# VH-VL binders against eRF1 methyltransferase catalytic subunit MTQ2 (MTQ2): the designs that were tried, part 35

Target 1, 221 residues: eRF1 methyltransferase catalytic subunit MTQ2 (MTQ2), of Saccharomyces cerevisiae (q03920)
Amino acid sequence: MLPTPYVKCDYDKVYEPAEDSFLILDCLEKEHDFLKQKFGNRLAIVCEIGSGSGIVTTFLMQNKIIPQENSIHLAVDINPWALEATLDTAKLNSCKSSFLEVIQADLNSSIRNNQVDVLIFNPPYVPAECVPDVPGSREEADQWLDLALLGGKDGMAITDKLLRQLEQILSPDGVAYILFCARNKPKEVIKRFVDTYKWNVKLIETRKAGWEVLSVYSFTR
Key: E = the ipSAE of ESMFold2; O = the ipSAE of OpenDDE; V2 = 0.75 times the mean of E and O plus 0.25 times the DockQ between their complexes.

## First folded at step 31 (VH-VL; framework fv_axatilimab)

Design o1 (from z3 with heavy chain D58Y S106T; at its last read DockQ between E and O 0.43; V2 from the best seeds 0.00; counts 0 for: pae E 2.4 > 2)
Fold by OpenDDE, fold request of step 32:
Structure o1 (fold): chain C 221 residues (1-221), chain A 123 residues (1-123), chain B 107 residues (1-107)
Amino acid sequence: as target 1 above (221 residues)
Amino acid sequence: EVTLKESGPALVKPTQTLTLTCTFSGFSLSKYGMGVGWIRQPPGKALEWLANIYWDDYKYYNPSLKNRLTISKDTSKNQVVLTMTNMDPVDTATYYCARSYYRQWTGYPFDYWGQGTMVTVSS
Amino acid sequence: DIQMTQSPSSLSASVGDRVTITCLASQSIRSYLAWYQQKPGKAPKLLIYKASSLQSGVPSRFSGSGSGTDYTLTISSLQPEDFATYYCQQYYDTPLTFGGGTKVEIK
């Protein structure tokens, strides 16, 4: 079992690691050998969209999930507190800061096309009446938390946006790991990617968390 | 005013399929968060949850009975239907439909109930 | 599944008495606990939700408390109309589960 990072984060401002976060970690552990074989010792760009507390990005770095030590890790989050938390968490766990870049952005809007070799996405997946607006200031802590959680009517508003950009985001040999809950009806999404887009999609891990059945799928061309 | 009413056969033979209909008013399953569930209660016994259905047609089933249960909705008719296959005398109970909500991470208690319909399974 | 153990199964009380009913969950349900009142031949009526929130229209003599695995329903002063069976229910996880019930009878 790979070690779980220590987290330094204000949970009043940033999403607290929960079952979904830990499922992502388990997924990455499970996929560790695959990733080693896929990328070998070449430099890779690893990107987490919605880094939150930084637990996943830190996990990737500290455990050298990507073999090449000089691989670049990008942590993207719209929440400025999440960026701070990510840096703090990485530092707390002795990750090399020179290979970590935090970016405040909506999804992957600030990243060059087709450069991400490994993409991790733990989306806001909880169904809600609407996707919350981005707060106007850093001081609206509660609203930032809602952004990490609420995913619109079917909980797929943000996920769908990412999925539409997935080809643009990933490198030719890239792999994306995306978390779904059963309520999101992931089977329909997977069917589209497999049948229409001709992508390879694999179920990596599944877990029940309260009312939710969470699953992580891998996406490759 | 929110109301729910169960309808279906009062008597079912063993191995047959029970079909119950919940007709409701005062709310709509087109509204976000809205749900309807079925609960049964054998005579003199405790309550047992069977299934829930929500506005987005997502369904939850009691795992102990999942293979026997099917829940569906007709939003236009304000109806929810529950089917239960392979009925047995042990399934004799008062069956209730009730309104609930989906909230963040969890559901919501049943705030409005039908009067219940007694279903007896007997040869 | 989360088991809900309700106690006592029955109790006798007089009008004006303070009545306490306990519900124990097999694991933490994080206050996602409801209380219902059921009278003979009638459907259950929601009294309390989220462990301590009083449902609209329910008399203030009813109150709920507790956290984690232990929860309590209290009737501060029992009224004639309060003689009924009470059930707790967790909705923290599926399947939804109910307690065994507590019958409050007249002494």
Scores: ipSAE 0.637, ipTM 0.854, lowest interface PAE 1.0, mean pLDDT 94
Fold by ESMFold2, look of step 31:
Structure o1 (fold): chain C 221 residues (1-221), chain A 123 residues (1-123), chain B 107 residues (1-107)
Amino acid sequence: as target 1 above (221 residues)
Amino acid sequence: EVTLKESGPALVKPTQTLTLTCTFSGFSLSKYGMGVGWIRQPPGKALEWLANIYWDDYKYYNPSLKNRLTISKDTSKNQVVLTMTNMDPVDTATYYCARSYYRQWTGYPFDYWGQGTMVTVSS
Amino acid sequence: DIQMTQSPSSLSASVGDRVTITCLASQSIRSYLAWYQQKPGKAPKLLIYKASSLQSGVPSRFSGSGSGTDYTLTISSLQPEDFATYYCQQYYDTPLTFGGGTKVEIK
């Protein structure tokens, strides 16, 4: 088992690492040989959407899951506290910050030039009546936490937007890792996605976490 | 005012299928987070959870009884139905339906209960 | 499955007494614990949720405490209407599980 990064941030403003975060880490460790085979001979562009505390991006960098040292890691979050936490977590674990860039953006501003080689997305997957509004200022801490969790109808509002953009985001050899909960109905979602696109979708791991069942799927062309 | 009421047969024979209906008012299963569960209590014994169903049709079953239980809802009639197959005398109990609110990833405890219906299983 | 061990199974008390009932969980349930009151021939009534939060309309003489695996219901001064059976229930994980009950009887 690869070491888990140390995280220290204000959990009033940034969602703390939880079972969903740890499931993603375990999946990336499980996929280490696959990613090494796929990207070991070239630089890769690695993007995490919704970086939060920075634990996932730091895990990738700390353990060289993407083996080429000069590969670019992009950590995207709309929450400015999460961007600060991501940089702090990387520094706390002695990661090279010159190859990590944080970007304040919502999903609609994601890179769509077929350049992302590895995409990791832990979406706001919790069902809610609606997707929360982006807070008007960074001082509205409770609203930043809700934005990290609440994914609208069936918990899929944000994830559906990403899925519609995957064709434009991933490089030809790219892979995306996307987390779902059972209420997202991932088998049905994936069936519809595969019916629309000529992609390979593979269940990497599933895990019960209290009342929820979480799963991570890989998406490749 | 929130009310729930159980209805169904008072007596079933071993191996028969029990069907219970919970009819409620004062809330709707179309409302985000709303749910109904079933709990039973054998005479003089402790409570046992059976199943929950929520507004989005997501269901939770007691795994010790999962092969025997089916829960469903009819939101327009304000009803939840529990079916339990292969009844046995040990299933003799008072059966309750009760409301459970779901938020984020947790179902909250049962805040409103029906009066219960006694079901006896005997030959 | 998370087992809930409730004690005592019964107790005898007088009006005005302080009563304490305990529940032990087989693993940490992180304060996802409820207490119910049940009178003979009636359905249970929710008293406390999240270990220590009083349900609306429940008298302040009821209180809950505890964390991790160990939880307590306290009735600070028993009233005649408090003679009943009390159940704890964890809702941290499915299946939902109840304690065996504590019958509070009049001396």
Scores: ipSAE 0.419, ipTM 0.748, lowest interface PAE 2.2, mean pLDDT 88
ESMFold2 (binder alone), look of step 31: mean pLDDT 91; pTM 0.941
OpenDDE, look of step 31: ipSAE 0.344; ipTM 0.777
ESMFold2, fold request of step 32: ipSAE 0.387, 0.366, 0.304; ipTM 0.731, 0.739, 0.689
ESMFold2 (binder alone), fold request of step 32: mean pLDDT 92, 92, 91; pTM 0.943, 0.944, 0.940
OpenDDE, fold request of step 32: ipSAE 0.579, 0.582; ipTM 0.835, 0.836
ESMFold2, last read: ipSAE 0.367, 0.337, 0.394; ipTM 0.721, 0.724, 0.737
ESMFold2 (binder alone), last read: mean pLDDT 92, 91, 92; pTM 0.943, 0.940, 0.943
OpenDDE, last read: ipSAE 0.567, 0.023, 0.562; ipTM 0.833, 0.645, 0.830

Design o2 (from z3 with heavy chain S106T, light chain T94Y; at its last look DockQ between E and O 0.48; V2 from the best seeds 0.00; counts 0 for: pae E 10.3 > 2)
Fold by ESMFold2, look of step 31:
Structure o2 (fold): chain C 221 residues (1-221), chain A 123 residues (1-123), chain B 107 residues (1-107)
Amino acid sequence: as target 1 above (221 residues)
Amino acid sequence: EVTLKESGPALVKPTQTLTLTCTFSGFSLSKYGMGVGWIRQPPGKALEWLANIYWDDDKYYNPSLKNRLTISKDTSKNQVVLTMTNMDPVDTATYYCARSYYRQWTGYPFDYWGQGTMVTVSS
Amino acid sequence: DIQMTQSPSSLSASVGDRVTITCLASQSIRSYLAWYQQKPGKAPKLLIYKASSLQSGVPSRFSGSGSGTDYTLTISSLQPEDFATYYCQQYYDYPLTFGGGTKVEIK
């Protein structure tokens, strides 16, 4: 098993690594040979949307899951505390040889250019009446955590937005890894997506985590 | 400060329906992740879980009680109500309500408890 | 249903002793395990969650360990106020289940 990055950040402001985070790490480890074969001999653009603590992006860089000389890592988050945490986590794990850029952006404002080769998305998947508003200031720490967790109706508000734009985000040979919980009803979501866009969607891992069932799917053209 | 308090009858006759109310303060069931559960303890015996209800109206029941339980909430009054049908002397116990919580993708155990209410089932 | 087997059912110890209580689950509960303290006539009080995390306000002499099916509560130096019954509880899957309890008595 590949080593898990050390994380040290303020969990009052930044989503703490948890079973969903670790499931994504396990999926990326499982997909290591596939990603190495696909992107090992060319420039790859790797993007994590909602980087949080930076544990996933750092895991990719630390373990060379996409070879370093071919990869540029983008970590996108609207939470400014998460961007700082991502840089700190990468430094804590000695990831100086990888090219990492952090971007403060909403989900869809900076990445719709068909250039992303590997997309990783751990969405705010918790069902709620609505998605919280973006906090007005950096100091509203509790509101930043709610934004990381709450995904509106069926927990799919943010994920549905991403799925509608996936054709514009991924490069022709790109792959996306997206996490769902059972309450998101992922099989129904994927059926609608495949009927609409004719993509290849595969279940990579399913895991029961406490009272929740989590799953990660890969999306390719 | 989080507090919970159980209320209901101290004495119930066999076959009657027990209704217990949990009134709480210091938190709201409108906050995402919050839940309240019921646990009982017969005199001198171990704890037994009965039911949980959560902010999104998800409900869980102990299946060993053969659908005798119903749990409901009134978020505006900060109350949770448990009913238990067809009471029997073996149901004599102290009944507690307690808070539970989903913080992220996982649940927490019962972190705040009421002081309990003793219910005796006798003719 | 996940069965929780707690041992011993009772023990006697002196102030200052190290006390160890074990809890065995009938299947893996992936560290979704809590420990409670209950004093006579009182409601239970949460001590430990997620097998090893100390609840706020609980003295550091209490600690939890274990994984999979085997879990342990340790009191490093028993104090007079630690006379109580201790329960483990899994919260991995429904129905939620408790151990049978361990009564700790001062010699």
Scores: ipSAE 0.006, ipTM 0.562, lowest interface PAE 10.3, mean pLDDT 86
Fold by OpenDDE, look of step 31:
Structure o2 (fold): chain C 221 residues (1-221), chain A 123 residues (1-123), chain B 107 residues (1-107)
Amino acid sequence: as target 1 above (221 residues)
Amino acid sequence: EVTLKESGPALVKPTQTLTLTCTFSGFSLSKYGMGVGWIRQPPGKALEWLANIYWDDDKYYNPSLKNRLTISKDTSKNQVVLTMTNMDPVDTATYYCARSYYRQWTGYPFDYWGQGTMVTVSS
Amino acid sequence: DIQMTQSPSSLSASVGDRVTITCLASQSIRSYLAWYQQKPGKAPKLLIYKASSLQSGVPSRFSGSGSGTDYTLTISSLQPEDFATYYCQQYYDYPLTFGGGTKVEIK
């Protein structure tokens, strides 16, 4: 088992790593050889959308999931506290030699098209009456936290937005790892990508925690 | 301060419908993770879960009573209502509403309870 | 449904005694277990959540342990105010289910 990064964040402002985060780590560990073989011999752009505490991005760098000399890590989050947390977590775990850039943005709005080789997305998947508005200031910590959690009526509002942009985001050989909960009805999403879009979609990991069932799927063209 | 209070009839006739209202303060059902549940306890017996409702209007019912139970919320009034149809003397119990504050992966069970309201079903 | 078997149904103890109550789930509940204390004529009070986390304001003499299907509530030194009925409850899956309760009586 690859080591889990140490995280120290203000969890009133930033999403606390939980089973969803850890499931993603397990997924990446499982996919380590695949990713190394696929991207180990060229420069790869690795992008996490919603980096939160930075645990996933730090895990990627610390464990050299993609060789350090051949990887650029982009951590994207709309929450300014998450950006700070991501940087702090990376520093705490001796990732100074890695190339990391944190970007404040809504999803991939600041990322060039067809550039991301590895995309990791832990979406706000919790059903809610509506998707929260982006706070107007940094001081509204609770509201920033809600953005990491709440995904609209069926919890898919943000995920769907990302999925619609997936082709635009990924490089031709790119791979996306996306987390779903059972309530998101991932099977319907997968069916669409496989049958209609002719993508390759694989279940990588699944875990039940409480009454939530989480799964991580990989998406490739 | 979190508080919950049950209100409704103390006496119900057999076959009639019981309507209970939980009025709470100190929290909102518009908040992520917030829920309210109903639990009953017949005299001298164990606790029995009836139904839960959450911030996203997700509802859960005891399967043994599902066809008789309806739970709803009015977030603006900080109220949760439980209806139970076709009441029987066996349904005589103290009925509690309680807050269920679900936090991912750690989740709080029922951390705050109302004082309960005794409901007797008798002809 | 997940059945919760609580034991014993009742026990007699003295002040200062170590008291142990057990709860067995019919399947793994992954530590999503709570313990409640109920005194006569009163609503249940949360003591422990997630199997071993002490609720705020609860005395440290109360502790919870266990994993999988087996869980235990321990009162290290029984106090006069601890004579009550205790219930375990799983909240791993619906329907939510309670144990049958354990009445702790004065010896």
Scores: ipSAE 0.023, ipTM 0.627, lowest interface PAE 4.8, mean pLDDT 91
ESMFold2 (binder alone), look of step 31: mean pLDDT 92; pTM 0.947

Design o3 (from z3 with heavy chain M34Y S106T; at its last look DockQ between E and O 0.55; V2 from the best seeds 0.00; counts 0 for: pae O 3.5 > 2)
Fold by OpenDDE, look of step 31:
Structure o3 (fold): chain C 221 residues (1-221), chain A 123 residues (1-123), chain B 107 residues (1-107)
Amino acid sequence: as target 1 above (221 residues)
Amino acid sequence: EVTLKESGPALVKPTQTLTLTCTFSGFSLSKYGYGVGWIRQPPGKALEWLANIYWDDDKYYNPSLKNRLTISKDTSKNQVVLTMTNMDPVDTATYYCARSYYRQWTGYPFDYWGQGTMVTVSS
Amino acid sequence: DIQMTQSPSSLSASVGDRVTITCLASQSIRSYLAWYQQKPGKAPKLLIYKASSLQSGVPSRFSGSGSGTDYTLTISSLQPEDFATYYCQQYYDTPLTFGGGTKVEIK
């Protein structure tokens, strides 16, 4: 088992790593050999959308899921506190030699098209009346936190947005790892990608996490 | 200040339906994360969870009683209603409504409780 | 369903005594455990959440510990107002379940 990064951040401002986060780590560990083989011999751009505490991005760097000399890590988050947390977490876990850039942005709005080789997305998937608005200032910590959690009526508002952009985001050989909860009805999403879009979608990991059933799927062209 | 108060009949006949209303203040079920649950306690016995409802209208029931329970909310009135069908003397208990919180994966314990309302099922 | 076994069912203690109550879950609940205090004719009061976090306004003489399946509520020095029935509750998974309760009586 690969080591889990130490995280130290203000959880009133940043999403606290939970079973969804840890499931993603397990997924990446499981996919380690695959990713190494696929991207180990070339420069790869690794992007996490919604880096939060930085635990996933740090895990990737610390454990060299993709060889360090061949990887550029992009941590994207709309929450400025998450960016700070991501940097702090990376530093805390001796990731100074890794190339990490944190980007404040809404999803992939700041990323060039077809550049991401490895995409990781832990979406806000909790059903809510609506997707929260982006706070006007960084001082509204609770509102920033809500952005990491709330995904609209069926919890898929943000996920769907990303899925529609997935082809634009990924490089030709790119791989996306996306987390779903059972309430998101991932099977319907997968069916669409497989049957309609002709993508390759694989279930990587599934886990019952208390009240929720979580799963991580990989998406490739 | 957060407050909850149960209201309903003190006496129900066997086979009849119990309807309880929880009226609360100090928070809203229009806000993310908040929920209200019902817990009952027969005289001299332990607590038993009945049902929860959350801001997004997600509902959870005790499986042992699921077929008899219905929980609903009226956010505009700050009310949660619990109905329980086919009441039996064994259902005699103090019924509490309480506030809960849910972020994701797991809920939060009940941090605020109503005073409870005693419901006796008797012919 | 997760079963919560609470022990003892009752105990007698004196003011100033250290009191320990145990709660065992039938499976791991990953610290999603709460402790309540209930006095006669009153609603339960939340004391501890997440196994060891003290609820606001609760005296520091109350503490919770444990992980996995085993949890403990400790009252370091029992006070007159602490004579009551205590309940553990897991909220890791539904259905939410409570322990059988522990009545703390005056010796």
Scores: ipSAE 0.105, ipTM 0.707, lowest interface PAE 3.5, mean pLDDT 92
Fold by ESMFold2, look of step 31:
Order: C-alpha cells, then sequence, then structure tokens
Structure o3 (fold): chain C 221 residues (1-221), chain A 123 residues (1-123), chain B 107 residues (1-107)
C-alpha cells in the first residue's frame, strides 16, 4: 500500500479525511497502471474539485500516480480554508508548489475548456432538503463544513451539475473519478447519464463505511 | 416537544405474529435525517436493538432474528410499525420505540424514547 | 458484529464518590459510542454521544472519554439521583450493540 500523506489543517473549518477520502486514495492506487499507460509519455493536467484538506491531490503528487514529473495539479475549492489546507498539506509532504495550483471557484466555473486529463470529485453527497448557502464570511467555520457535506435532494444536486458539464471539462482522452453513496442511487444516475451521452462508466471500487455503502466510478469516452 | 408512544397487545401466544405501532409527534419522517428504531429489553437483561427505519425508507434489521422482523412507516400518520413473526417465550420483553437521526455514515443514538410496552409470550 | 464488553457489572458507591465505568469494543468504533442511564421502570435516557459529547440537559458531573476500542463514563461526584443502570452502545456499524450494563447501587 502507498503511503498516506500527513495532513495539516483546522478540522473546525475543513473536512477531515474520512472513509470516503481513503476509498478515493485506494481507487487511484488501483488505477495507477491504467493512468501510467494512458498518460505516462506526456504531460497531464490533473484536477481535483473539492480539494478539502488536500489529502487526495497530495497523494497523487507524492506517489507519482501520474508519472510525468511536470504534470500540473489543480486543486479547486470554494472554501478558502480548504485552499490554504491543500497548500500546507502538499508542503508538509515535500511536494513542490510549482506543480500545484489552487483555485477558489464554485465547482468547475474556471476550468471548462476540454483540457483536464484526470478529474477527481468527492462531492457533497449527503442528502438534504437544500444545498447550503455559501458562507457570507470566511470566519463562519461551521457553515463551510456543511457546504462540503450536503448535496441537496438525494445528495445529487452538485454532482448532477458537474455531470452535465463533464464533456466540456475533460480532454478527449480524459478520465473522471466520481464518488457516490448508496442513497445517491448511482446505478440509476449512471443509466440516465449514459442514455444521454456516449461514455464508458466503470465501477472501480465499492466499500462499506459504517452504515453507508460508497462507490467510485470512472468516466471515459 | 418530541414524544413517542408504543401500542400493541400485552399478551401473545407462541407462534403468533406481534404487531407494534409507534405513534410520535414533534418531528416528521418526511424530513431529511429522521428515523425511528425499535429496541427490546427482556426482564432483568440488557437492551437489544431490533430495527431502524429512516425518512428515505431505508431499513436496518438485527440479523440475529432470522428476518422475523418487518418495519414500515406511514409518514402521514406519524407512525412506524414493527411486525415480528413466530413469537416464542424468549421474546418476552419490554419493547421501546425511539428516535434516531442519520448523518453521513451512521444513525445517531436514540435521543427520545417511548415509555415502552411489555409484551408477554405465553400459552 | 461488534461486541461491547462493559465492566463492572455492578458497583456500590456513596454519595460524593467518583465513579468510573468502562466499555471495550471488539474493534475500533472511532468514537461512535453512546452512554445511556436507565432507572427502574423507565426508558433509557441518552447521556453522552460520540464518546464525549454531553447531551442537552445532562448534568456536567457526567463525562465520557476514550477512543479506538476503550471508552469510559465518569460521574465526578455521585448524587442520589444517579443510582441507576448504565449502558454503552456502539453505533459505528450495524447491528447496533449494547454493553451488558452496570448497576450503580447505594452503599
Amino acid sequence: as target 1 above (221 residues)
Amino acid sequence: EVTLKESGPALVKPTQTLTLTCTFSGFSLSKYGYGVGWIRQPPGKALEWLANIYWDDDKYYNPSLKNRLTISKDTSKNQVVLTMTNMDPVDTATYYCARSYYRQWTGYPFDYWGQGTMVTVSS
Amino acid sequence: DIQMTQSPSSLSASVGDRVTITCLASQSIRSYLAWYQQKPGKAPKLLIYKASSLQSGVPSRFSGSGSGTDYTLTISSLQPEDFATYYCQQYYDTPLTFGGGTKVEIK
């Protein structure tokens, strides 16, 4: 098993790594040979939406899951504390800042141009009546945590928005890794998605976490 | 304020089916997160979890009861019903319903309980 | 199934004593542990959730601690109304499981 990054952040303001985070790390490790075969002879653009503590982006960089040394890692989050945490975590694990860029944005608003080769998204998948409002100030720490977790109706409000834009985000050879929980009803979501678009969707891993069942799917053309 | 109340027969015969109803107020199973669970306690013994049901109709059962249990809800009546088949004298216990809240990974512990109803299984 | 081993099964104490009750899980439950108090003829009452968080309306003399597999409930200064049976319960995974209980009696 590849080493897990040491994480540095304030868990009152930033989502603490948990079983969903670790499932994504395991999926990326499992996919290492596939990603090496696909991107091993060229520079890749890797984007994580919802970077949180920075554990996933740092794992990718630290372990050279994308093997070309100068590949660019983009970490996107609306939470300014998460962007600071991502930089701190990368630094703590000796990852060079010149290969990492953090972007404060809502979802993918700054990255739609068909250039992302690897997309990772651990969405706010917890069902709720509504998606929370973006906090009015940086200092409202508990509101930032709710924004990381609560995904509205069926937990799919944010994920559905991303899926509708996926073709504009990914490069022609790109791959996306998206996490779902069982309450999201991922098989129904994926059937609707593939009925509308012509993509390959593959279950990478499923795992029980407490009472919940999590799954990660890859999306390729 | 949140209240729950158990209702059903006080006496059942071996092999009969027990039906218990939990009627509650002060919260609704039409809203995200809320659920109701059933717990029993034989006289002088520890608590034993039976089943939970949540707002999204997701259900969890104690597997040790060989699927003798069925849990259902009627959201419009604020009721949850537990059915337990093939009753035996060892099932004699006080039966409680209680509120739970589900967030992310788990159903949180029971914060409001009914007063309980004693069910005796005897010939 | 996650087994919960609670000790002692009973104890005798005087008003004003510090009382400690322990609960051991058969595997890590990541602080998803609750403590309940039950008086004779009454339903259980939630005291503590997430190992150390005090439920609203519970007196501050009750506290919880622990992590991983080892958890404790402490009553810092026992009062007459605290003579009861106490149960721990894990809620990390199903089936939900309770400890065997600890009866706290007056000496």
Scores: ipSAE 0.304, ipTM 0.713, lowest interface PAE 3.2, mean pLDDT 89
ESMFold2 (binder alone), look of step 31: mean pLDDT 92; pTM 0.942

